# VH-VL binders against Stromal cell-derived factor 2-like protein (SDF2), part 25

Target 1, 181 residues: Stromal cell-derived factor 2-like protein (SDF2), of Arabidopsis thaliana (Mouse-ear cress) (q93ze8)
Amino acid sequence: VEITYGSAIKLMHEKTKFRLHSHDVPYGSGSGQQSVTGFPGVVDSNSYWIVKPVPGTTEKQGDAVKSGATIRLQHMKTRKWLHSHLHASPISGNLEVSCFGDDTNSDTGDHWKLIIEGSGKTWKQDQRVRLQHIDTSGYLHSHDKKYQRIAGGQQEVCGIREKKADNIWLAAEGVYLPLNE
Short names: E, the ipSAE of ESMFold2; O, the ipSAE of ESMFold2 at other seeds; V2, 0.75 times the mean of E and O plus 0.25 times the DockQ between their complexes.

## First folded at step 13 (VH-VL; framework fv_acimtamig)

Design p3 (from k1 with heavy chain Y101R; at its last look DockQ between E and O 0.93; V2 from the best seeds 0.00; counts 0 for: pae O 2.03 > 2)
Fold by ESMFold2, look of step 19:
Formats: C-alpha cells, structure tokens, sequence
Structure p3 (fold): chain C 181 residues (1-181), chain A 120 residues (1-120), chain B 106 residues (1-106)
C-alpha cells in the first residue's frame, strides 16, 4: 500500500516495535515544547500522523511520496508538527524531537527528508525508511530508554546524526488515502 | 588529520562589520556542527553560536542575536562568521571549533584564532 | 542564562595534585567538558562528559561531577600544565563556559 499525502499513519520503530506518539504534555526540561515519545501499545489514538507536503509545493492529497521528498508530519489529535532543533533531548542528550506549531503555523523545523532503504521509488506500508531532519541533519531515532514520569513506559524519541539500526521506521497501521492517477 | 584554518587578523572601525572564514579539512565537512567562540584580550571564552554546515541552519547566543550571521560554502568546506555594528568591546580573538560527530555539545577541534581589533 | 563559576587562580607545587572547581546549579545533571589553553594558543579539549579523556591526554588528568560542583583534577602536576582551564556545558540550546582558572605551577 502506497503512502500518500493526506494519509494518517502510525510510525513503528523497527527494533523496539514502539509507535511514534505525542500528546499535550510538554517537556519538563529542554524546549518546553510538546513531547514526542515511543508508545508500547498498538491501540493508541495519539500515534496517528498525517503526511503533509511542505508549504508552496505542488504535491496534493493522494499523490505518492517519492524517495527523497521533504515532508511534514502532523500529529492528528493535537494538530502540531513533528519538529526538531538544536536542543538536547531529555534522556540521552541527543537532538530533541518535539511537536510545535498548529494548522496555520509551520517552519523549517518541521521538515523531514524521507529516505527509503533499498531501491523503492515511492513510500509504501511496511517499508523500511529513515526520516532525516532538514535543519539539524538528525535522523528520527528511538531506543530502549524510558521516561519515568510518562505512564506506560514510553521511550525517548530523539535525533542523531549517524545512521543506526535504531533510526529505521515503518508505516504500520493507518488510513491510507487512495493513490491519484 | 583534522584542520581548521582561519582568515588573518583584521582591524576595523566602530560601526563596521567583520567576516571571519574557517576552512575545514581532514574530515567530511557536512557531518559535524561548527561553533564560533570569541575571547577578548585577557578574558575568558564566550560562545557566539553554532551552524549545521549541511543545511546552513544556525542558532546564536542571545547576546549576539541580531548582530551575528553564520554561513557556509560547502564547495570550499568553509564556514563564515559575520558580526555587524562593531564596537570596541568586540575586540577579540575569534575561534571556529568543531562539535563531535554524534553531537556531543562540546568542541573537539579548534581553529588557530583570528584577532579582530576594533579601534575608535 | 546558566552560569558556571570557577576560581580565578589555583597554585600548586610541581608533583602535587591540582583541583579546579566548576560550580553551577544542578551541574551534576549536565555533562561537563574541560579545556586547557596555554598562552597564545587555542583551547584544547582535555576532559569531556565529566570524566572521559580524549586520545593523547595524559592519565593524570581526570574529572568528576556531582551535585552543584564539577572538578578537574591534575595529579603529578608538571610545568607544562601551567595554563588557563575552562569548564563548559551545553545548557539546552546554548554553550556556556566558566570564567576560567589560571593554574600556576610554582
């Protein structure tokens, strides 16, 4: 199944099986922006991310997402954008990943390059991908380091500049909008 | 072998701008962040900001926000720091310094420094 | 803005142990890095992540960090260790240096 712009997807961390998650709880240290974590359960309304093009491009809802495209990921429930910047992440001191902005406010800190592992030309469900942040060059990353304050043993999501096994993500569950002709 | 080679000393007047270059060699230029740090004569180290040479993205110390601009040229592996509206207290040695590969938030290699004198 | 406090000067006899402190609110929760700067030279990293030594730094250099104080320790101090020493942390989005400590080897 093709991942298209407008699709609402869960991103599963390949190694730990945790899904990318956010909710209206700000980081207690660091930026103070909305926290982004890995969530252990499959049933979670806060793990849906809407695939959006960057502003000012010609891509529209239903178009395939090409390898190497720069995209944004909007948290469905809070409408904030997956974001990163030059702040230390709370547990590991890597690059902080947060949610920031709203439906009408986005900046380059919300821009991620889709990197498809292997020879795929467009993004498909269960395909191994990396998301590289444009401003910081950090890869979306997670690992078995857990928050104590966040219930359910949620794990840190951060950015790191090196390719690692722990930066591989898969589009798992979701509502995949049909591909345009 | 990592080298950071900076442009030569300069003399400036108040109100002018300075621009210091820092040419990197011996490593993949775009894989490492670059810091700029200055040191007034007889004084300590003062951080000015950081640039990602891959994207050109920058973050500046609050004190210099609005006066400092950091840029790079990936074709020459060179980082630039420009400081505008110079004052006599901007007299300092200006250093470029490389962050670690994994973003350790410390400076593992330093340039030789560039003395900039701002005379009234 | 976050502040790091260092003594302005420390004197030690050759062969003795020098300790240089770096004070900061809750500095024990941060990673502390240390730089040596000889007169007329660029800073050189001597300790990172509180206690790690870069390749080429003698084992007599060590570091610790807990509570509100980080410490650089130089055992068997030699004349070549005479320099200014700076502690540094990254505080969320900003690099912060201590004011520096001049080590004199008498």
Amino acid sequence: as target 1 above (181 residues)
Amino acid sequence: QVQLVQSGAEVKKPGESLKVSCKASGYTFTDYYMHWVRQAPGQGLEWMGIINPDSGYTSYAQKFQGRVTMTRDTSTSTVYMELSSLRSEDTAVYYCARDSRNVGWYEDYWGQGTLVTVSS
Amino acid sequence: SYVLTQPSSVSVAPGQTATISCGGHNIGSKSVHWYQQRPGQSPVLVIYYDSDRPSGIPERFSGSNSGNTATLTISGTQAMDEADYYCQVWDYSSDVFGGGTKLTVL
Scores: ipSAE 0.747, ipTM 0.901, lowest interface PAE 1.2, mean pLDDT 93
Fold by ESMFold2 at other seeds, look of step 15:
Structure p3 (fold): chain C 181 residues (1-181), chain A 120 residues (1-120), chain B 106 residues (1-106)
Amino acid sequence: as target 1 above (181 residues)
Amino acid sequence: QVQLVQSGAEVKKPGESLKVSCKASGYTFTDYYMHWVRQAPGQGLEWMGIINPDSGYTSYAQKFQGRVTMTRDTSTSTVYMELSSLRSEDTAVYYCARDSRNVGWYEDYWGQGTLVTVSS
Amino acid sequence: SYVLTQPSSVSVAPGQTATISCGGHNIGSKSVHWYQQRPGQSPVLVIYYDSDRPSGIPERFSGSNSGNTATLTISGTQAMDEADYYCQVWDYSSDVFGGGTKLTVL
């Protein structure tokens, strides 16, 4: 099944099976922006992300997302954008990944290049992909480094500048809007 | 093998701008962030900011926000640091310094430094 | 704004062990890096991530970090080790350097 603009999807980390998660809890001593983590459960309302184009493009709801496209991912419940910047991530000291902005406020820190592994031309469910942040060049990444207390059992999500096995994600559960074609 | 070669010393008057270049060689230029750090005579090291040469994205130390601009030219593997509205307190040696491959937040190789003197 | 404190100077006899401290609030939770700057020269990385040595740095350079203090240790000090030494961390979104320590080998 095609991932289209407007689809609300969960992004599963291939190696750990944790889903990309966020909620209205800021990072403590760092940027103060909304935290982003890997969540262990399959059923989680805070793991839905809406696929959106960059403002000022002609892509519309229901269009397929092409390999190499620059996209935004909006957290469904909080309306904030998946974001990165030059801050150290809380556990590993890599690139911090956060949620930032709202329905009317977005900047280039919300822009991610979709990279489809292999020969696929458009983004499909269960396809191996990477998300490379435009500003920092970091790949969306997760690993077996867990929070111990406040977000216990949830994994750190960060940015890493090198391609590694731990920056592969799959579009898993979601509401996939039909292709316009 | 890794080299960061900076432009030559400059003498400036208050109110002018300086622009220092830093040419990188011996590695893939766009794979590493670049820091700028200055050192006033007889003083310690002061961080000014960082640039991602791949995208041109920058982050500046609060003290220099609004006065500093960092740019790059990927075709010449060169980063630039421009500091405007110079004061005598800006007299320093200015260094470019490379971050580690996967953003270690430290400076593994340094340029030779560029002395900038600001005097009336 | 995060602050790193270093002693202004440390003196050591040749062949003995020099210890340079770097104080900071909860610095043990941060990664500490160390630079050597000889007179008239650029800084050179000697320790990163608290205790790792770059290629070409002698084994007599070592580091540790716990609590509120990070430490650079130079065993078997030599005249060529006379230099200024700076500790550094990345805090929030910026580099922070200590004020520097002049190591004198008498």
Scores: ipSAE 0.731, ipTM 0.898, lowest interface PAE 1.3, mean pLDDT 93
ESMFold2, look of step 13: ipSAE 0.741; ipTM 0.900
ESMFold2 (binder alone), look of step 13: mean pLDDT 95; pTM 0.960
ESMFold2 at other seeds, look of step 13: ipSAE 0.686; ipTM 0.891
ESMFold2, fold request of step 14: ipSAE 0.684, 0.708, 0.716; ipTM 0.881, 0.882, 0.889
ESMFold2 (binder alone), fold request of step 14: mean pLDDT 95, 95, 95; pTM 0.960, 0.960, 0.960
ESMFold2 at other seeds, fold request of step 14: ipSAE 0.682, 0.665, 0.719; ipTM 0.879, 0.881, 0.894
ESMFold2, look of step 15: ipSAE 0.713; ipTM 0.896
ESMFold2 (binder alone), look of step 15: mean pLDDT 95; pTM 0.962
ESMFold2, look of step 16: ipSAE 0.734; ipTM 0.900
ESMFold2 (binder alone), look of step 16: mean pLDDT 95; pTM 0.962
ESMFold2 at other seeds, look of step 16: ipSAE 0.629; ipTM 0.878
ESMFold2 (binder alone), look of step 19: mean pLDDT 95; pTM 0.963
ESMFold2 at other seeds, look of step 19: ipSAE 0.633; ipTM 0.881

Design p4 (from k1 with heavy chain I50M; at its last look DockQ between E and O 0.64; V2 from the best seeds 0.00; counts 0 for: pae O 10.2 > 2)
Fold by ESMFold2 at other seeds, look of step 13:
Structure p4 (fold): chain C 181 residues (1-181), chain A 120 residues (1-120), chain B 106 residues (1-106)
Amino acid sequence: as target 1 above (181 residues)
Amino acid sequence: QVQLVQSGAEVKKPGESLKVSCKASGYTFTDYYMHWVRQAPGQGLEWMGMINPDSGYTSYAQKFQGRVTMTRDTSTSTVYMELSSLRSEDTAVYYCARDSYNVGWYEDYWGQGTLVTVSS
Amino acid sequence: SYVLTQPSSVSVAPGQTATISCGGHNIGSKSVHWYQQRPGQSPVLVIYYDSDRPSGIPERFSGSNSGNTATLTISGTQAMDEADYYCQVWDYSSDVFGGGTKLTVL
């Protein structure tokens, strides 16, 4: 199944099977913005992300997402954008990944380049991909390092500039909008 | 080996602008943030800002916001820093300095420095 | 805006241990980096992440960081260590340098 703009998807970390997750709990350090973590369960309403184009482009709902496209990911429940910047992540001291903004407020810190592993030209379900943050060059990354208290049992999500196995993600469960012509 | 080679010394008058270049070699230019740090005669180090050479994203120290512009040319592996509306207190040695690979928030290699003298 | 405070100067006899302090509110929760600048030269990184040494920096350079004070320690101080030393942290979205400490070996 093709991932299209407007689809609401879960992003699963390939190695740990944790899904990209967020909720209205801010980080206690760094930016103080809404936290982004890996969640262990499949049943989780806070793991849905809506695939959106960057502002000012011609891409529309139902269009395929091409390899190398710059996209935004909107957290479905809180309407904030997957975001990164130059603050330290809480556990590893890597690039902090957060949620920021709202339906009407977005900036370039919300922009991610979709990189499809292998020869695929458009993004499909269960395809191995990386998301590289435009401003920091960090790849969306996770690892088996877990929070102890707030968000306990959830794992750290951060940005790492180096390509590693731990920055591979798959589009898993979701509501996939039909492909335009 | 990593090298950062800066443009030569300049003499400027108040109100003019300066533009310093920093050419990088010995590493993948777009993988590392570049910082600019200045040092007035007999004084300490003062951070001015940084640029991501891949995206062109910049972040400037509050003191210089509105006067400083940082740009890059990926085809020549060169970063530029432009400072406008110069005053005598802008007399300094200007350094480019490379951030660590994983954005470790420290400067692991420094250019040779560019002396800019602002006098009337 | 975060402030780092260093003494203006430190003097030690050759072969003795020099300590250079870097004060900041809750600096122990931050990663502290140190630079050496010899007269007329560019700064050189000597310690990063509180206590790590770059390749080529001798083991007589060490660092620590806890509470409100980070410390650069130079054991067996030599004449070649005479320089200005700066501590640095990244705070929110900016570099912050200490004011610098002139180390004199005499």
Scores: ipSAE 0.008, ipTM 0.545, lowest interface PAE 10.2, mean pLDDT 89
Fold by ESMFold2, look of step 13:
Formats: sequence, structure tokens, C-alpha cells
Structure p4 (fold): chain C 181 residues (1-181), chain A 120 residues (1-120), chain B 106 residues (1-106)
Amino acid sequence: as target 1 above (181 residues)
Amino acid sequence: QVQLVQSGAEVKKPGESLKVSCKASGYTFTDYYMHWVRQAPGQGLEWMGMINPDSGYTSYAQKFQGRVTMTRDTSTSTVYMELSSLRSEDTAVYYCARDSYNVGWYEDYWGQGTLVTVSS
Amino acid sequence: SYVLTQPSSVSVAPGQTATISCGGHNIGSKSVHWYQQRPGQSPVLVIYYDSDRPSGIPERFSGSNSGNTATLTISGTQAMDEADYYCQVWDYSSDVFGGGTKLTVL
């Protein structure tokens, strides 16, 4: 099934099977930006992300997402955008990935390039993809490094510049909006 | 062999701008962030900011916000740092310094430094 | 903003062990990096991530970090080790250097 703009999807980390997760708990230093983690459970209301185009482009709800497109991912429950900056991530010291903004506030730190592994032209469910952050050039990444206390059992999500198996994601569960004709 | 070669020493007057170049060789220029760090005579190291040469995205130390601009030219593998509204306190050696490939937030290779003297 | 403190100077006899401290609140939760700057020269990375040594740096250079103190240790000190030494961390969005320590080998 095609991933279209407007679809609400879970992004599963291929290697660990954890889903990209966020909730209204800020990182405990500096900026206060909302934390982003990998969640161990399949059933989790905080793992849904809405696929959105960059403002001012011609893509509309229901359009297919082309390989190489720049997209935004909005956290469904909190309405904040998947975001990155030149900030150190909490556990590994890589690039911090956070949620930032709201329905009316977004910046270039919310922009991710969709890279489809292989020869696919449009994004489909269970397809191996990478998300490369435009400003930092970091790939969305996770690994088996877990928080101990406040988010016990959840994995760090960060950005790294090196292509690795640990920056492969799949669109797993979700509400996939029908493709426009 | 990684090398960072900076432009030569300069003498400036208060109120002018300086612009230092840093030419990289021996590695893939766009794969590594670049820092700028300065050192006043007899003093310690002071971070000014950094640039991602791939995207041109920058992050500046708060002290220099509004006065510093970092740019790059990927065709010449060169990073530039411009500091405006110079004061005598801006007299320093200015260094470019490369971050590690998997961003480590440290400076693994340094340029030779560029002495900039701000005097009336 | 985050502050790193270093002693202004340390003196050791040749062949002895030098220790240079770098103090910071909860510095043990951060990755500490160390630079050597010989007179008239650019800084050179000698330790990164608390204890890792770049290629070409002698094994007599080592580092540790716990609690509120990181330490650069130079065993079997030599005259060529006479230099200024800076500790550094990345504090979320900013690069922070200590004030520097002049190592004198007598």
C-alpha cells in the first residue's frame, strides 16, 4: 500500500522493531524541546506520525510520496514536527532528534529527505527507507541503547551522518489515505 | 592527508569586518562539520560557531550572534568566517577546525591559524 | 552557560606523571576531549571521548572522567610535552573549553 500525504503511520526501526515515539516530555537540558524515542510495544497511540509536504509546495493530501521528496512528519497526538538541530543527543552524543513547533509553526529543522532503498519510485508500506535531515545531513537512527528511569525500556532516537543498518525504517501500522487519481 | 590551510594575517581598524578563509584538502569536504575557534593573545580558546558544508546550515555561539557569518564554497572546498563591527577585543588568532565524521562534537584537525589585529 | 575549570599551571620533573584536572558540574555525564597546544602552534587533539587516543598520540597520554572531574594523565613526561592543555565538552548546542593549563617540565 502507498504512503500518501496525510497518512498517519508508525515508523518501525527495522533492526530492533521499536516504533518512533514521542510524548509531552521535554529533554531535560537546554531547549526544552519534546523528546523522541523508540517504543518497544506495537500498541502505542504516541507512535503515529502524519506525513506532510513542505509548505508552499504543490503536493496535496492523497498524493504519493516520491523517492527523494522532502517531507515533514507531524506527531499525531501533540501536533509537533519531527525535528533535528546541531544539538547533542542524550545517550550517544549524536544529533538530537526532537519534536518542535505546532500546527502553525514549522521551520527548516522539520525537513527530511525520503530515501527509498532499491529502485522504488514511490513510498509503500514495509519498504525499507531512510530519512535524511536536510539541515544537519543526519539520518534518522536508533539503536539498542535504552533509557533507564523516566522512559524505561525506550530507545534513544538520534541522527547520524553515516549510512548504517540502524537507520533503516519501515512504515508499519497506520491509516493510509487513498491515493489521488 | 587532512589539511586545513587558512588565509594570511590581517590588520584591521575598529568598525571594519574581517573575513578568513579555510581551504580543506585530503578528505570529502561536505562530509564533515567545520568549527571556528579564536584565541586572544595569551588567552584560552573561544568557540565561535560551526557550519555544515553540505547544506550551508550554521550554528553560532550566542556571543557572536548578529556579528558572525559562516559560508562555504563547495567547488573550492573552502569555508569562510566573517566577523563584523570589529573592536580591539577581537584581536586574536582565528582557527578553523574539523569535527569528526560521525559528529563527535570535538575538533580532530586544526588550521594553522590566522592572526587578526584590530588597532586604531 | 556551562563552565569548565582547570588549574593555571602544573609542574613535573621529567619521567614523572603529570595530572591535569578539568572540573565541571556532572562532567562525568559528558564526553571530555583534550587538546595540546605547543607555543606558537595550533591545538592538537590528544584525547577524545574521555579516554580515546587519536592515531599518532603516544600511549603515555591517557584520560578519565567521573563525577565532577575529568583528568588528563601524562606518564613518563618528556620535554616535548611542555605545552598548554585544554579540556573541552559539547554542552548541548555549544562548544565549551576550559581555561587551559600550562604544563612545565623541569
Scores: ipSAE 0.559, ipTM 0.856, lowest interface PAE 2.7, mean pLDDT 92
ESMFold2 (binder alone), look of step 13: mean pLDDT 95; pTM 0.964

Design p5 (from k1 with light chain S31N; at its last look DockQ between E and O 0.95; V2 from the best seeds 0.00; counts 0 for: pae O 2.2 > 2)
Fold by ESMFold2 at other seeds, look of step 13:
Structure p5 (fold): chain C 181 residues (1-181), chain A 120 residues (1-120), chain B 106 residues (1-106)
Amino acid sequence: as target 1 above (181 residues)
Amino acid sequence: QVQLVQSGAEVKKPGESLKVSCKASGYTFTDYYMHWVRQAPGQGLEWMGIINPDSGYTSYAQKFQGRVTMTRDTSTSTVYMELSSLRSEDTAVYYCARDSYNVGWYEDYWGQGTLVTVSS
Amino acid sequence: SYVLTQPSSVSVAPGQTATISCGGHNIGSKNVHWYQQRPGQSPVLVIYYDSDRPSGIPERFSGSNSGNTATLTISGTQAMDEADYYCQVWDYSSDVFGGGTKLTVL
């Protein structure tokens, strides 16, 4: 199944099987922006992300997402954008990943390059991919470092500049919009 | 192996601007963030900001927001720091300093420093 | 703004152990880094992540961090260790340096 612009997907961290998650709970220390974590359960309404093109591109809803494309990921429930910046992440001190903005407010901190592992030309369900943040050059990353207080048992999600096994994500569950013909 | 070579000392007048260069060698230029830190005579270290040489994205200390601009040229592996509307309080040694590989938020290698004197 | 506090100076006899403190609210929850600056020279990283030494830094340099105090320890202090020492953390979006400690070896 092709991932198209407008699809609502869960992103599963390959090594831990946790899904990329957010909800209206800000980081307690640090940015105060909406937290982004790895969530252990598969039944979670706060793990859906809508694939969106960056403003000013020609990509339309229903188009396939090509390898190397710059995209945005909108948190379905809160409408905020997956975001990163030159700020320390709360647990590991890597690059902070947060949710920020709204339906009408997005900036370059919301831009991620899709990198398909292997030779795939377009993004498909269960394909191994990395998401590299444009401004910071950090790869979306997670690891076995858990929050105790604000999101107990959930894993830190951060950005790391080094390619690691822990930056591999799969589009798992979702509502995949059909390809434009 | 790792070297950060800065431009030479300068004398400036109040109201002018300065532009210090920092040429990197001995590593992959775009893999490491670069900090700028200054030190007034007899004083401690003062952080000015950080640049990602890969994207050109910057973040500045609040004190310098609106006066400082950091840029880079990837073809020459050089970062630049420009400080405008100079005052006598801007007299300092200006350092470029490299962050660690995976961004540890510390400065693992420093340039030799550039003395800038602002005098009327 | 986060503040790091260092003593202005510390004196030790050669061969003795020097300790340089760096105070901050809950500094034990942060990663503390230390720099040596000899007179007329650029700073040099001597400790990172509280206690790790970069390649080329002697084993007599060590660090610790807990509660509200981080400490740089120099055992067997030598005349060449006479310098200014700065602690540093990254506080969310900015570098924070301590005010510096002048180490005098007598």
Scores: ipSAE 0.626, ipTM 0.875, lowest interface PAE 2.2, mean pLDDT 92
Fold by ESMFold2, look of step 13:
Structure p5 (fold): chain C 181 residues (1-181), chain A 120 residues (1-120), chain B 106 residues (1-106)
Amino acid sequence: as target 1 above (181 residues)
Amino acid sequence: QVQLVQSGAEVKKPGESLKVSCKASGYTFTDYYMHWVRQAPGQGLEWMGIINPDSGYTSYAQKFQGRVTMTRDTSTSTVYMELSSLRSEDTAVYYCARDSYNVGWYEDYWGQGTLVTVSS
Amino acid sequence: SYVLTQPSSVSVAPGQTATISCGGHNIGSKNVHWYQQRPGQSPVLVIYYDSDRPSGIPERFSGSNSGNTATLTISGTQAMDEADYYCQVWDYSSDVFGGGTKLTVL
């Protein structure tokens, strides 16, 4: 199944099977922005992300997402954008990944380049992909390092500049909008 | 083999701007963030900001926000730091310093420094 | 506005152990890095991530970090170790340097 702009999807970390998750709990110190984590459960309303184009582009709802496209990911429940910046992540000291902004407030810190592993031309369900942050050059990353108290049992999600097995993600469950003709 | 070579010393008057260059060699320029740090005579180190040479994205220390601009030219592997509205207290040695590869948030190699003197 | 506090100076006899402290609230939860600056020279990284040494730094340089204090330790201190020493952390979005410690070997 083709991933289209407007689809609401869960992003599964290939190695650990945790889904990209957020909710209205800010990081305790540092940025204070909404936390982003890996969540172990499959049934989770806070793991849906809406695939959106960058403002000012010609891509429309229902269009396929091409390899190399710059996209935004909006957290469905809180309407904030998957975001990164030059801040240290809480556990590993890598690049912090957060949710920031709202429906009317988005900046370049919300921009991610879709990199499809292999020769695929468009993004499909269960395809191995990386998301590289435009401003920081960090790949969306997770690992088996868990929060103990706040977000207990959830994994740290961060950015790193090295391509590693731990920055491979799959579009898993979701509501996939049909392709435009 | 990593080398950061900065432009030469300058004398400026209050109200002018300075622009220091830092040419990198011996590594892949766009793989590492670059910091700018200054040191007034007899004083400690003061961080000014950081640039990602890959994207040109910057983050500045609050004290310098509005006066500092950091840019780069990937074709020459050079970063630039410009400080406007100079005052005598901006007299300092200005350093570029490379961050570690996997974003360690420390400065593993430093340029030789550029002395900028601001006086009338 | 995170603050790192260092003593202004430390004096040790040649061959003795020098200890330079870096105080900060809950600094034990942060990664502490140390720089040596000899007169008229650029800073040089001597310790990173609390206790790791870059290639070319003698084993007599060591570091530790717990609670509210990080420490740079120089065993068998030599005249060439006379320098200013700065601790540094990255406090979420900003480099923070300590005020510096002048080490005198006498």
Scores: ipSAE 0.701, ipTM 0.896, lowest interface PAE 1.6, mean pLDDT 93
ESMFold2 (binder alone), look of step 13: mean pLDDT 95; pTM 0.964

Design p6 (from k1 with heavy chain Y33S Y57S W105S, light chain W90S; at its last look DockQ between E and O 0.07; V2 from the best seeds 0.00; counts 0 for: pae O 12.6 > 2, placed apart)
Fold by ESMFold2, look of step 13:
Structure p6 (fold): chain C 181 residues (1-181), chain A 120 residues (1-120), chain B 106 residues (1-106)
Amino acid sequence: as target 1 above (181 residues)
Amino acid sequence: QVQLVQSGAEVKKPGESLKVSCKASGYTFTDYSMHWVRQAPGQGLEWMGIINPDSGSTSYAQKFQGRVTMTRDTSTSTVYMELSSLRSEDTAVYYCARDSYNVGSYEDYWGQGTLVTVSS
Amino acid sequence: SYVLTQPSSVSVAPGQTATISCGGHNIGSKSVHWYQQRPGQSPVLVIYYDSDRPSGIPERFSGSNSGNTATLTISGTQAMDEADYYCQVSDYSSDVFGGGTKLTVL
């Protein structure tokens, strides 16, 4: 199944099987922006991300997402954008990944380059991809480093500038909008 | 076993500064941020700020900006809170509290508190 | 300047259920944490993320959060539960505590 602009998808970390997650709980350190974590459960309404083009491009709802495209990911429940910057992540001290902005406010810190592993030309479900942050060059990354057990054992999500096995993600569950011709 | 042990009670005069220490044990000191919270006599809890002991980065409540400085010494696993230009209304019990290792700002372990009395 | 409002006191007979409210504008969209402070002691976390209990906190402590009100509920209240109780949220700029509720067990 093709990933199109407008689709609401869950992003699964290949190695740990945790889904990219956010909610209206700010980081207690770093930027103080809305936290982004890996969540262990499959059934989770806070793991949906809407694929959006960068403003000012010709891409529209239903278009396929091509290899190398710059995209934005909007958290469905809170309407904030997946974001990164130079602040340190809470556990590993890597690049912090957060949610920031709203429906009418987005900046270049919300821009991610889609990198498809292998020879695929467009983004498809269950395909191995990386997301590289435009401003920092960090790859969206997660690992088996958990926040305190009492708070549910969610994993740290951060940015790392080097390609590693732990920066591979798959589009898993979702509501996939039909492909335009 | 997580322990936060604070320095003893202090008596200060207006215009002086205070420096309270909080020594952490039973966990990896640099993995957890530390809050400072105070409680004036007969009043509730008032958040002062937070320090990341790994980076040394701080964030202060606006009320205390310019008067508070939080530091740490990783070799002794100790955080410090300094409050300058003391007034009688700064009389309070001062607590250090460990930020949960989890996302979100809540305090899972608290020090015993340090009573600071500001009087002439 | 987010404000949390708690009643100043609540009285309950032993064995009965105590309910302590924490009011805030759209507090149901925030994660609410609760602390118990016995006289002369430091606060202790009893509920986090609205309804989760730390290890060592009895099951008679529970929490909920919806709309404009978060609630700490203590069932089977015991004399040892007599304390001040504070709700707390994280604002993006700071931690915010409620004014506290004194629970008296008669």
Scores: ipSAE 0.008, ipTM 0.529, lowest interface PAE 8.3, mean pLDDT 88
Fold by ESMFold2 at other seeds, look of step 13:
Structure p6 (fold): chain C 181 residues (1-181), chain A 120 residues (1-120), chain B 106 residues (1-106)
Amino acid sequence: as target 1 above (181 residues)
Amino acid sequence: QVQLVQSGAEVKKPGESLKVSCKASGYTFTDYSMHWVRQAPGQGLEWMGIINPDSGSTSYAQKFQGRVTMTRDTSTSTVYMELSSLRSEDTAVYYCARDSYNVGSYEDYWGQGTLVTVSS
Amino acid sequence: SYVLTQPSSVSVAPGQTATISCGGHNIGSKSVHWYQQRPGQSPVLVIYYDSDRPSGIPERFSGSNSGNTATLTISGTQAMDEADYYCQVSDYSSDVFGGGTKLTVL
């Protein structure tokens, strides 16, 4: 199944099986922006992310997402954008990943390059991908066996500039909009 | 070894602009972000903003929004800070400082500072 | 915005221990860094992540951070330690510095 612009998807961390999650709970340190974590459960309304193009491009709803494309990911429930910057993440001191902005406010800190592992040319469900932040060069990253202690079992999500097994993600559950013809 | 070498002192009048350069050496320029921090005479350190030299992206302290521009030239490993509409209160020593790797929240290496004097 | 509070000055006799405080709401949950600025020089990192010492910084420099107070401690204080000292945290898309403390060795 092809991931198209406008699809609402969960992003599963390949190694730990946790889904990218956000909630209207700000970080207590760093930027103070809305927190982004890995969530252990599959049933979670706060794990949906809408795939959006960067403003000013010709891509539209239903278009396939090409390997190497720059995209944005909007948190469905709060309407904020997956975001990163140079603040330190709370547990590991890596690049902080947060949610920021709203439907009408987005900046370059919301831009992520889609990198498909292997030979795929367009983004499909269950492909191994990385998301590299444009501004910081950090890969969207999570870890279970590195540096986490969260009551309720949520994991730190951060950015890291090295390619590692822990920055591989898969598009999992979601509402996939049909491919345009 | 890591070195940050800044441009020389400047004297400016109110309403003019300043532009300070900071040339980096001894490390991979695009791997580390650069802070700008200023210090008015007899005063403490004041953070102005940060630039990612790989992407060119910036984040500025709210006080300086609309007046500050930070840029870089990756071919010369140099960052620039430009401050417009100068006031006498902008008289300060301006420092570049390297951010630590993996978004360390500290400045591990500092330039020598550039004194900018704004007077009538 | 987040505020760090330092005393304006601290005086110690040579050979004694100097302590410089950095106050902030729940600062114990943050990573605190310390910089030394000798007269006429650029700041130099002396402590990072509360208590870690960069290579080349004497072991008489130490740090701690708990509750609402972080502390820089200089044991066996020497005349060369006379300088301004700044604490720093990162907060809300920015770095936040304390106002600085002048250490005088009398």
Scores: ipSAE 0.007, ipTM 0.481, lowest interface PAE 12.6, mean pLDDT 86
ESMFold2 (binder alone), look of step 13: mean pLDDT 93; pTM 0.946

